# Designs tried in a protein design chat: VH-VL binders against q96il0. Part 65

Target 1, 167 residues: q96il0
Amino acid sequence: APERGAERRDTAPSGVSRFCPPRKSCHDWIGPPDKYSNLRPVHFYIPENESPLEQKLRKLRQETQEWNQQFWANQNLTFSKEKEEFIHSRLKTKGLGLRTESGQKATLNAEEMADFYKEFLSKNFQKHMYYNRDWYKRNFAITFFMGKVALERIWNKLKQKQKKRSN

## First folded at step 20 (VH-VL)

Design Y2
Fold by OpenDDE, look of step 20:
Structure Y2 (fold): chain C 167 residues (1-167), chain A 120 residues (1-120), chain B 111 residues (1-111)
Amino acid sequence: as target 1 above (167 residues)
Amino acid sequence: EVQLVESGGGLVQPGRSLRLSCAASGFTFSSYGMNWVRQAPGKGLEWVSYISSSGGSTEYADSVQGRFTISRDNGKNSLYLQMNSLRAEDTALYFCAKQYEFGSWSFDYWGQGTMVTVSS
Amino acid sequence: QSELTQPRSVSGSPGQSVTISCTGTSSNIEAGYDVHWYQQHPGKAPKLLISDNSDRPSGVPDRFSGSKSGNTASLTISGLQAEDEADYYCQSYDSSLDAYVFGTGTDVTVL
């Protein structure tokens, strides 16, 4: 029977930085900030003898990372787009061009930009509330599973010590 | 109230393609992993495919690997299953199912299903 | 497809307790993967009864309980009621398949 190598179909999230840690690494690696989310992706180490609980934790962490990456990438894009639209609209209302006489992008003053930020935050308030809620729920779950994994590891170590004493 | 509504099922010939949709409401769709599970007439449940909350990770049963594609549009609160190269064995009621909790590998909410019949 | 093994049918009288077994292999239940349980009435979608071996979601009566030992999980229905007549499925994860797996299903009849 050909040993179908368990290609662990842990397909790296397609959106996470193509940062490939060294194959011999036994640690999690942190990649450079993603160009869209500005979040640093973590490449999670997979132990050779990963327990089901460890796997569950790892997958939850991976999913949470992907979720965060997507949220912030979209948020940053939306922010940038709306900011640009706001600037253009205000400049137009002022009868100003998009470029200064020196060829630089025309900018709004700090007070005008404060209005944009206030409006943007107000408009996206509910979205941010849901994000924060789910962020806390996810991190709570992760922390909970981390605790379980720690207990499992302790228990396994104790069992191994008992077996060694019995032999 | 959480609602999942499947659509797109029907009668198709072998080798044809079909696209299923699941419309989600009553929860933050973008926060949860989603699954397709099918049930052949008079048979048990069979897991078909999983997609992560962001859509960045997907998993498939061996029976559908290479033929089916799961996808989602979080902006539309919609889950999809593109089924290509359909076979008679793919005849089933197809359910969309939500992951229960973060990190849970159980399904707490299910749609009513959409029937796919593959027959010559 | 490696299905978890369930008895085909289980029957009991109203008020009695019935137990449904779910037997797995070294790549799923015995490996330590959690078991979940679903109830399915005829023509209805499955309903989650037990998550993570013994956790009851909100709205699930306390007469439903789950346990796991070795390669076998069990769903116990205490105080069997007429409304409990349904198909029951266990579900887990199989590491060899890298997939979710369901049990063969058990038809519970109330006599």
Scores: ipSAE 0.864, ipTM 0.952, lowest interface PAE 0.5, mean pLDDT 92
Fold by OpenDDE, fold request of step 21:
Structure Y2 (fold): chain C 167 residues (1-167), chain A 120 residues (1-120), chain B 111 residues (1-111)
Amino acid sequence: as target 1 above (167 residues)
Amino acid sequence: EVQLVESGGGLVQPGRSLRLSCAASGFTFSSYGMNWVRQAPGKGLEWVSYISSSGGSTEYADSVQGRFTISRDNGKNSLYLQMNSLRAEDTALYFCAKQYEFGSWSFDYWGQGTMVTVSS
Amino acid sequence: QSELTQPRSVSGSPGQSVTISCTGTSSNIEAGYDVHWYQQHPGKAPKLLISDNSDRPSGVPDRFSGSKSGNTASLTISGLQAEDEADYYCQSYDSSLDAYVFGTGTDVTVL
């Protein structure tokens, strides 16, 4: 029985953005688009006196970013691979080569490509539904924590003002 | 229903390696951070390791740092713990545990655990 | 490793209220990190009872309540029942260890 070659699911390498913000920066930085996900990573600033709530928010944002990066990197890779396979299969069925007489990469017409897109979307429909659901949940949580952090900062400022008035 | 099933435990000698697995079902595995927590016989709970939903970030307790490696395969809904240089102190029931909600640092679902015994 | 301190055991009669304390340090509970509570029956996996100091997950009875003040968190079990006999653990995060930390555990006995 031929050993069914374990299809190495080409997982996109977790491309740690090589972008390093300046060491003395007190701000969040936006890096260049990742080559796989096409998403721009954000490098989050860590305050010296980061509160537990701020830390929780930061970690949630970081994890959500990583989650998004990984999802789209994998999705784009899968899309590219399946698109290429589709094109090759269709060209072969038509008795056409992968290259035109002029040496250009043979392409399919818009109608044929529309079929690919429809099939791809149909095949990945559930995956996209789960992604969208969890995307909303994550962003809701982030927004909620942003509100809490804002309130905490206001409260701390008020306490500091009261202490200064009492001295 | 959410299910976590640990496997790979057993009896090993000190200095040997063991790989634990956790099979997840009933939820979107790729969306949640996962943890390993252990419990020595007759003792309390000890957090061992964390891995983010994407697998891009990992954290370890000092007691296992440099010896254990947490990993995941989201395509297989599987969590792993590679344990190297095992010590007698690593003898415990090992649980895989799911992060509860986004932004919560609690664990809502646990497996039944797999027993690791390190003995000469 | 900086463990959260819990009483070794707490006992109560059916229908009574019992409270389990969880005392932390300046690097965990007192610093403002949230506390979570777990119930563990003998030979069973832990079950989440309270998340984020006072939130009850779905399926957890309302007789369980959590609170936090200063460096101490508390789990209160109102209307103690026979099925509540178990080990209870608090859990938080410690910034000095950059790790999740559990309490020493409390054995709750129903008399």
Scores: ipSAE 0.881, ipTM 0.959, lowest interface PAE 0.5, mean pLDDT 93
Fold by ESMFold2, last read:
Structure Y2 (fold): chain C 167 residues (1-167), chain A 120 residues (1-120), chain B 111 residues (1-111)
Amino acid sequence: as target 1 above (167 residues)
Amino acid sequence: EVQLVESGGGLVQPGRSLRLSCAASGFTFSSYGMNWVRQAPGKGLEWVSYISSSGGSTEYADSVQGRFTISRDNGKNSLYLQMNSLRAEDTALYFCAKQYEFGSWSFDYWGQGTMVTVSS
Amino acid sequence: QSELTQPRSVSGSPGQSVTISCTGTSSNIEAGYDVHWYQQHPGKAPKLLISDNSDRPSGVPDRFSGSKSGNTASLTISGLQAEDEADYYCQSYDSSLDAYVFGTGTDVTVL
């Protein structure tokens, strides 16, 4: 599952092999970082005899990945846009130009930028609270379904072993 | 209080188009998958379409595939159904419905529906 | 056919128990897909009664219970009340259609 963050989310998805799996892999694999969210998508394997429970888990994992990538892509865009607007507004209030004499974008000092970061966190607090709640709910559900799938696979192996021993 | 309000229904001739809307409130709309379900007059329920919470995954009943398009705008807490090439058999009350829980394939909250009548 | 089969009508007196069956096929209920149940009063939207075979959402009375075995799911209404008079639908997933499917509906009458 992708990790939470507010700015330049430098998450490190699973540290497994960098090798590209075979074209017809029987395992999930991790793709390159998404341009907007900086999260690495998981490409999910679909077994030939996927059970209803396995199908439910796979779709939940896919949709959770999509949900998480959309949240952080939107937050990254919102953060960048509101940061620029904050700088623009504060420079104008101080009677300063939006650009220096050389044409470069004017900026604010570290203390002034700290005001932006505090304001952004405060403004988005409830949104992030709901995201964190739903992130934990989704990951609990995924873990629960993973456990159910593991038990289902063990039971199926034991039932097949019982039939083969009598054959 | 969870609330779903459909709109955009009406009387249209076969082959024409309609766009249905569903306004959502009382829950984190962007966290849940959404569905359209229809009910022809005096008949049972028929699932029409599904869209995942992000909008990245969509599914359609065979009867509407290629003609209907489900979409959502999470910024406006709104769900949509674009209905093209309408047929008489599409005549129904159309409900929007919320996914129950994460990973659930059941629908816990429904709107009151908007009526679509297709006749020549 | 993509519909799940339910009896057309079931009736009972107040305080009695009634059971509604929902019969599927090898591509839905028999394949292991969960069954959900909805109540619909005349002119109203459906209400979720039972999710995932037997889970009762918050606010649904204990007298509603669900079960599934083989190709058949059942909704039982214990202690039948006048307000339970409504249509009831089961719902599952069908792997051959790659679609959600509803039952034919059951009209419950309280005598």
Scores: ipSAE 0.738, ipTM 0.901, lowest interface PAE 0.9, mean pLDDT 86
Fold by ESMFold2, last read:
Structure Y2 (fold): chain C 167 residues (1-167), chain A 120 residues (1-120), chain B 111 residues (1-111)
Amino acid sequence: as target 1 above (167 residues)
Amino acid sequence: EVQLVESGGGLVQPGRSLRLSCAASGFTFSSYGMNWVRQAPGKGLEWVSYISSSGGSTEYADSVQGRFTISRDNGKNSLYLQMNSLRAEDTALYFCAKQYEFGSWSFDYWGQGTMVTVSS
Amino acid sequence: QSELTQPRSVSGSPGQSVTISCTGTSSNIEAGYDVHWYQQHPGKAPKLLISDNSDRPSGVPDRFSGSKSGNTASLTISGLQAEDEADYYCQSYDSSLDAYVFGTGTDVTVL
């Protein structure tokens, strides 16, 4: 994976499954880093009495994780593909081979590679701006729903104490 | 300037297949969940299917489960509905609909719809 | 398939208020799922009016308002105008079906 992989292991949802971990686990699972995105997926626990609001939060977290994983996997592939194409194109323009005498892939010097990095950043600037906007929107939404769930749980505990007292 | 344009509708015989497409523009398609909703002539709205922004999660109404397949190609900004084993009751105008906000279960932009008629 | 119950039609004079009810079951509105509202003019696609019971998306006039209590949601159109003549649908989620569900629809007539 390229050096610019993301470190957002706890943000993106892992997707919904019928699988429930063995009896010893009633908690979210954190998996190993994904090969392409370098992000650790979270496998979310579904409690037996999940409220509508808790369900919304869980699905939002799962889908955000999927979205984030997909973005960085695609960016890593695009970076690698465009880097190789840039190198091959510049070598061809100079009349040089794609491989050195030792059989290793030919490359460009640091100044020539700087042209690639500048072009790549320029091409992808708008895409990253939209990604950052949507990342902030998703993070805000998740935080908002987490707050609502917390208030719901407090309210339910107060209601249960009053119900128990009256019964 | 959000636009959703459905296509692929037509007249087909029962038991046959049809594939609907929805072309999206004016928003970051890959960031939002998408839905198909249908409306039989002179009738109300019926949700058909959902697909998450990445395509990792799908849901179907019981009436189409096992017969319809929702999919998306985020590289082409396109949503699809493969409809197999069509029945007369599937006759409807099919809308493509965008998820409103992240975490929302409402639909803010709809296409004009594409008509599917299933008749002998 | 579960449908949310709405009156077949309602009518009002310009400037008056009308209210459309949306009644669910124990697996949708009564269970605590939010209600959303759509307006549909003849031959046109639906338009989102109210999300999450009472949220009004940008561009929707403030004469449209929504509320939910118990198993019933309500859409109120205050200051009724001729352009409000359309069909209106509520929508929620049903946990027994694992599906989004729409109401039966209400035809609003401006007299």
Scores: ipSAE 0.741, ipTM 0.903, lowest interface PAE 0.9, mean pLDDT 86

Design Y2
Fold by ESMFold2, fold request of step 21:
Structure Y2 (fold): chain C 167 residues (1-167), chain A 120 residues (1-120), chain B 111 residues (1-111)
Amino acid sequence: as target 1 above (167 residues)
Amino acid sequence: EVQLVESGGGLVQPGRSLRLSCAASGFTFSSYGMNWVRQAPGKGLEWVSYISSSGGSTEYADSVQGRFTISRDNGKNSLYLQMNSLRAEDTALYFCAKQYEFGSWSFDYWGQGTMVTVSS
Amino acid sequence: QSELTQPRSVSGSPGQSVTISCTGTSSNIEAGYDVHWYQQHPGKAPKLLISDNSDRPSGVPDRFSGSKSGNTASLTISGLQAEDEADYYCQSYDSSLDAYVFGTGTDVTVL
């Protein structure tokens, strides 16, 4: 079918948690941020006659997105939990209540919260180092396969042009 | 040093269930897809199942679809295969195998396997 | 059922070359899917020899080489040695099955 209404979004979404690409899209789409990971998922187009190389690239991109979303979803939950535990422990050590006089959760000042941030980074340093290594490895592989797909598509266009020239 | 150690094999009757485990070490388990591959005695290799690094995508050979379930626990560096409704034809040495490189569909590290025998 | 076709056995004398063929179908090798090669000694797990048609992983001797043309992939063992006596399997992907598929296996004998 003819391609119409299929365009990549070039603006940041606001206040939307669900995303539905056009059914007849011939392009990938970038959706709104995931609630847990805060990362924007890519909704991948599958061509009708997908080549083996295109299939391999698409699956690598899909699985990289899933891997990345899982890492940050888990880290965001861990960060929130450890932050609350740090605040609770520090307030208890100072003899302060968990709630203010107005009933709101008590918190720590910016200098005290900086201690949490430094402790969290130190505790999770090696995990983030391995994540960064694998993130770069995955993106290098994706870029490499994108180049191969681009060359494959150019080569197919040249073959198609040669056939038309013979008519 | 990458190591994959399968366990949970044994002798079971047809129609029963068995759960295989694969303990991984020496690499970032959560970064790689994992596979189960089996080999019947005296026979060749047969791919059984795949699971993506996050566990979000799974694939099964037609011969086991609907009976086997692959899963992983990245917190425990462990891969699993739940095998239900076992048949004599499922008798094999079961290997867990690691995806080679990102973008490759080959398997670079294999365990030594765990034997599953389905017989009455 | 859906298997890539390999010769049952091949043999060669030490120092000679042997070539193992792997022939597919229109839904796997002929469709353009990559071919990988494994060596399996008796009682041992398979070892990856060649990935993506011709890539040799670290630690694999350079006497092993792979190629693919059309519907056929080939593994060549140059300078055959006694330890090369083993079973060899090719592997690819089949789009009609949505599955990884292995070859029938080839028994290499060093005479």
Scores: ipSAE 0.736, ipTM 0.902, lowest interface PAE 0.9, mean pLDDT 86
Fold by OpenDDE, last read:
Structure Y2 (fold): chain C 167 residues (1-167), chain A 120 residues (1-120), chain B 111 residues (1-111)
Amino acid sequence: as target 1 above (167 residues)
Amino acid sequence: EVQLVESGGGLVQPGRSLRLSCAASGFTFSSYGMNWVRQAPGKGLEWVSYISSSGGSTEYADSVQGRFTISRDNGKNSLYLQMNSLRAEDTALYFCAKQYEFGSWSFDYWGQGTMVTVSS
Amino acid sequence: QSELTQPRSVSGSPGQSVTISCTGTSSNIEAGYDVHWYQQHPGKAPKLLISDNSDRPSGVPDRFSGSKSGNTASLTISGLQAEDEADYYCQSYDSSLDAYVFGTGTDVTVL
């Protein structure tokens, strides 16, 4: 019995955007859209005197970005694959080839494609619900930490001003 | 209910390799960072490795750096630890541990552990 | 590896309050990294008691409280019960190691 080759599930390569910000930059940089997720990656600046709270925020933002990139990369790949399979299956059922007489890729009409979209959304509904839930939780946490970091920075500035006045 | 179940432990000779697995259930596995923590017999806890929710970032303790590799399969709700060049000092109960909340660097759920014994 | 320092053992009578200290360095607790606390009964997995210095997860009794000042974190167990007999570990992050670090552990005995 021929060993059925384990279909390598084409996981989207973790395409780390090759975008390198300038070495002397003191700001966050936004890269071009990723080819798989279509999301623009952010390169986060790391201060020389990064506080533990700032580090925690940065790591949370980075991890959240990676999480989003992976989710949408996989979702887009799955969508593209299933869409192609749907089109091929439907054309075959109609007795039509994959190419028109003019050599163009055969397409389905808007109504047929609407059925695909409905089915795809229905099939992935739970996945999207979990994503949305966790997306809100992550962003809430990020926002909360941003507030804490802002307060910390204000406090540190005030302490520095007081020390300068005492000398 | 959140469950973490470790497997793959056993008796191995020094210099050999072993692969641990952790099966996760009861939560959205792909949303949380995961860790390996070990405990030598009669000793305290030692953090071993971390992997981000996407698997894009990994961290290791100095004691295992270059020898151990953490990985995950979110489609299978599984965490792995490939251990190479094992030493007697690696003898421990290995726990799979889940990150608590987003932004927290604590571990809220632990497995029961799998025992790794490295002996000649 | 730079471990956080805990007393080897702490004992108390039922109903008393006991405090476990966790002392760090300039690269962890004193630097401002959060401290977490775990309880471990013999032959069991650790259980999270306190997160982020003083946050108590759901299901953890209110007799457990955490605090942090300077380079030292503290876990207080008020109204000590027989079931509290266990090993307790503090945990933080060390910037010099770029790693999570645990305390040496404290054995709590109920007399």
Scores: ipSAE 0.878, ipTM 0.958, lowest interface PAE 0.5, mean pLDDT 93
Fold by ESMFold2, look of step 20:
Structure Y2 (fold): chain C 167 residues (1-167), chain A 120 residues (1-120), chain B 111 residues (1-111)
Amino acid sequence: as target 1 above (167 residues)
Amino acid sequence: EVQLVESGGGLVQPGRSLRLSCAASGFTFSSYGMNWVRQAPGKGLEWVSYISSSGGSTEYADSVQGRFTISRDNGKNSLYLQMNSLRAEDTALYFCAKQYEFGSWSFDYWGQGTMVTVSS
Amino acid sequence: QSELTQPRSVSGSPGQSVTISCTGTSSNIEAGYDVHWYQQHPGKAPKLLISDNSDRPSGVPDRFSGSKSGNTASLTISGLQAEDEADYYCQSYDSSLDAYVFGTGTDVTVL
């Protein structure tokens, strides 16, 4: 109860989350959105007597979060980069500058931008199909391990009751 | 068909460096963790290093900690091992190996290995 | 780093069953970590035979089976065949090392 939150910050690269869960928490924590992926990371609780199965589940969840964050961070950056390159290429072909007379970034009309969106979607369709397949496979595996952990905990409680009855 | 092809091995003097590569094909490389495992001539298998699918987590055997660096380039489907301050004890055939299934700590596909010899 | 203990060699005649043991310590198998098995023919890369104590990956013959009890895991080859002559390694995780660990290896000879 008298525990005060620690406020310690180290120098970090731009866009890196600096969230630090409280000590001795018995719950998973959800941090603020990541700057690049726009996903909220989960900071996983590690129990003092973590079983090998619980450890395997935790690491699978951590790796899945990292994998998911990397995919969307890369897709967001790729989308932004390719969009800007498409616009710059089309402006250059028209002999137009990269900025309007008012100093704002020049852009393309809706029909030209629709061409970009169609090209991007087509180019990335297969990548997103593989991502969705692996996302479902990972979530199925996580659910399976969560069930096994739940059964392990129930079994341990039953063994505890048998020991008390026999004493 | 899953394929893993190692390269970059050779004969080097103690204290020097080598960089191993592993080219992957036939699976979604960015979805799986990868490992380096080595086998000294006439000896058994020894795990060297692990890297998670995203590259966000790495682990090293104590014998190589601080000298070797595992990395990956998911855009090139490639795994790397930078080996610095090489010692005679590092002489071995080096395999790259793929994580079996999500959540698995076993390795289902292995390359044929690249030989590293550290000697004067 | 410590290795999991396996017999140096085992042998059997064609059609017989052989069993390879893999004995760990309190920081790996005895702690409850899973055991995996690999086959390695001379000059070849290892092949995964058994994952997670008893799971047989697709393409592995039914004659290979695995089990674990206490601090010992076992690989059994039923109906031994000539092509089973190879080295066999167990593998687990060690919590004190925070590392994957392999067994010492077992040379299986078909008489």
Scores: ipSAE 0.717, ipTM 0.888, lowest interface PAE 1.0, mean pLDDT 86
Fold by OpenDDE, fold request of step 21:
Structure Y2 (fold): chain C 167 residues (1-167), chain A 120 residues (1-120), chain B 111 residues (1-111)
Amino acid sequence: as target 1 above (167 residues)
Amino acid sequence: EVQLVESGGGLVQPGRSLRLSCAASGFTFSSYGMNWVRQAPGKGLEWVSYISSSGGSTEYADSVQGRFTISRDNGKNSLYLQMNSLRAEDTALYFCAKQYEFGSWSFDYWGQGTMVTVSS
Amino acid sequence: QSELTQPRSVSGSPGQSVTISCTGTSSNIEAGYDVHWYQQHPGKAPKLLISDNSDRPSGVPDRFSGSKSGNTASLTISGLQAEDEADYYCQSYDSSLDAYVFGTGTDVTVL
């Protein structure tokens, strides 16, 4: 029985963004676009006296960012692979080589490529729907926690002002 | 229906290694953080490890730090726990547990567990 | 590992109300981390009862309620039923350990 080669699903390596913000920074930083996902990573600032709520928000934002990075990295890889396969198969069917007589990479016309895009979108429709749903849920949660953190900060400021007036 | 099914438990000698698996179904596995929680016979619950939805972040209890490795394959809807340098105190029923909601640090679904016994 | 402190056992008659306490420290409950509650029947997996101090997941009866004040969280079971006989665990997060922590567990007996 031929050993069915375990198709190593090339998961995009979790590209550790080489961008390191300055150690003394008190702000969030935006890195360059990731080479796989094309998304710009955010380096989140961690305050010295981070509250549990702030920590929860930060972790949620970080996790959501990682989730987005992975999704788009994988999607872009899949897209590129399938696109190349489509082009190769179509050229072969036409009896054309992968390179023109001038040595340029053979390309398909816009109409043929439109077919590819349509098929790709159709094939990945459910995946995109689930992604979008989850994206909204995550961002809603983030926004909700941002509101809570804002309220907490306001309350803490008010308490501090009251204490200063009492002394 | 959400289902989590643990496997890979068994009897092992101290110092040996074991790999646990958890098969997930009934939800979008890649959307949620996952955990391992263990329960020694006749004892309470002990959190062991966490992995983010993407697998990019992991956390471990001090008791297993440096010995255990949590991982996941979102394409296979599977969670793993590689346990190295096993000790008698690692004897427990091991549960995989799903994170509840985004921003909540609770666990809404649990497997039935797989028993790991470390004995000489 | 630092565990949250629970009473070893709590008992009540059918129809009564019982309360289980969960006491933490400055690095967990008192620091402001949320508390969650689980029910575990013998030989079964834990079930989430209360999330984020007082939120009740779908399918959990209204007779279960959670609260938190200071360093102590509480689970109240109103109208105690025979099926409520189980172990109950609180859970939170500890910043000093950078880990999730469970309570010592409480055995609830229905008399």
Scores: ipSAE 0.878, ipTM 0.958, lowest interface PAE 0.5, mean pLDDT 93

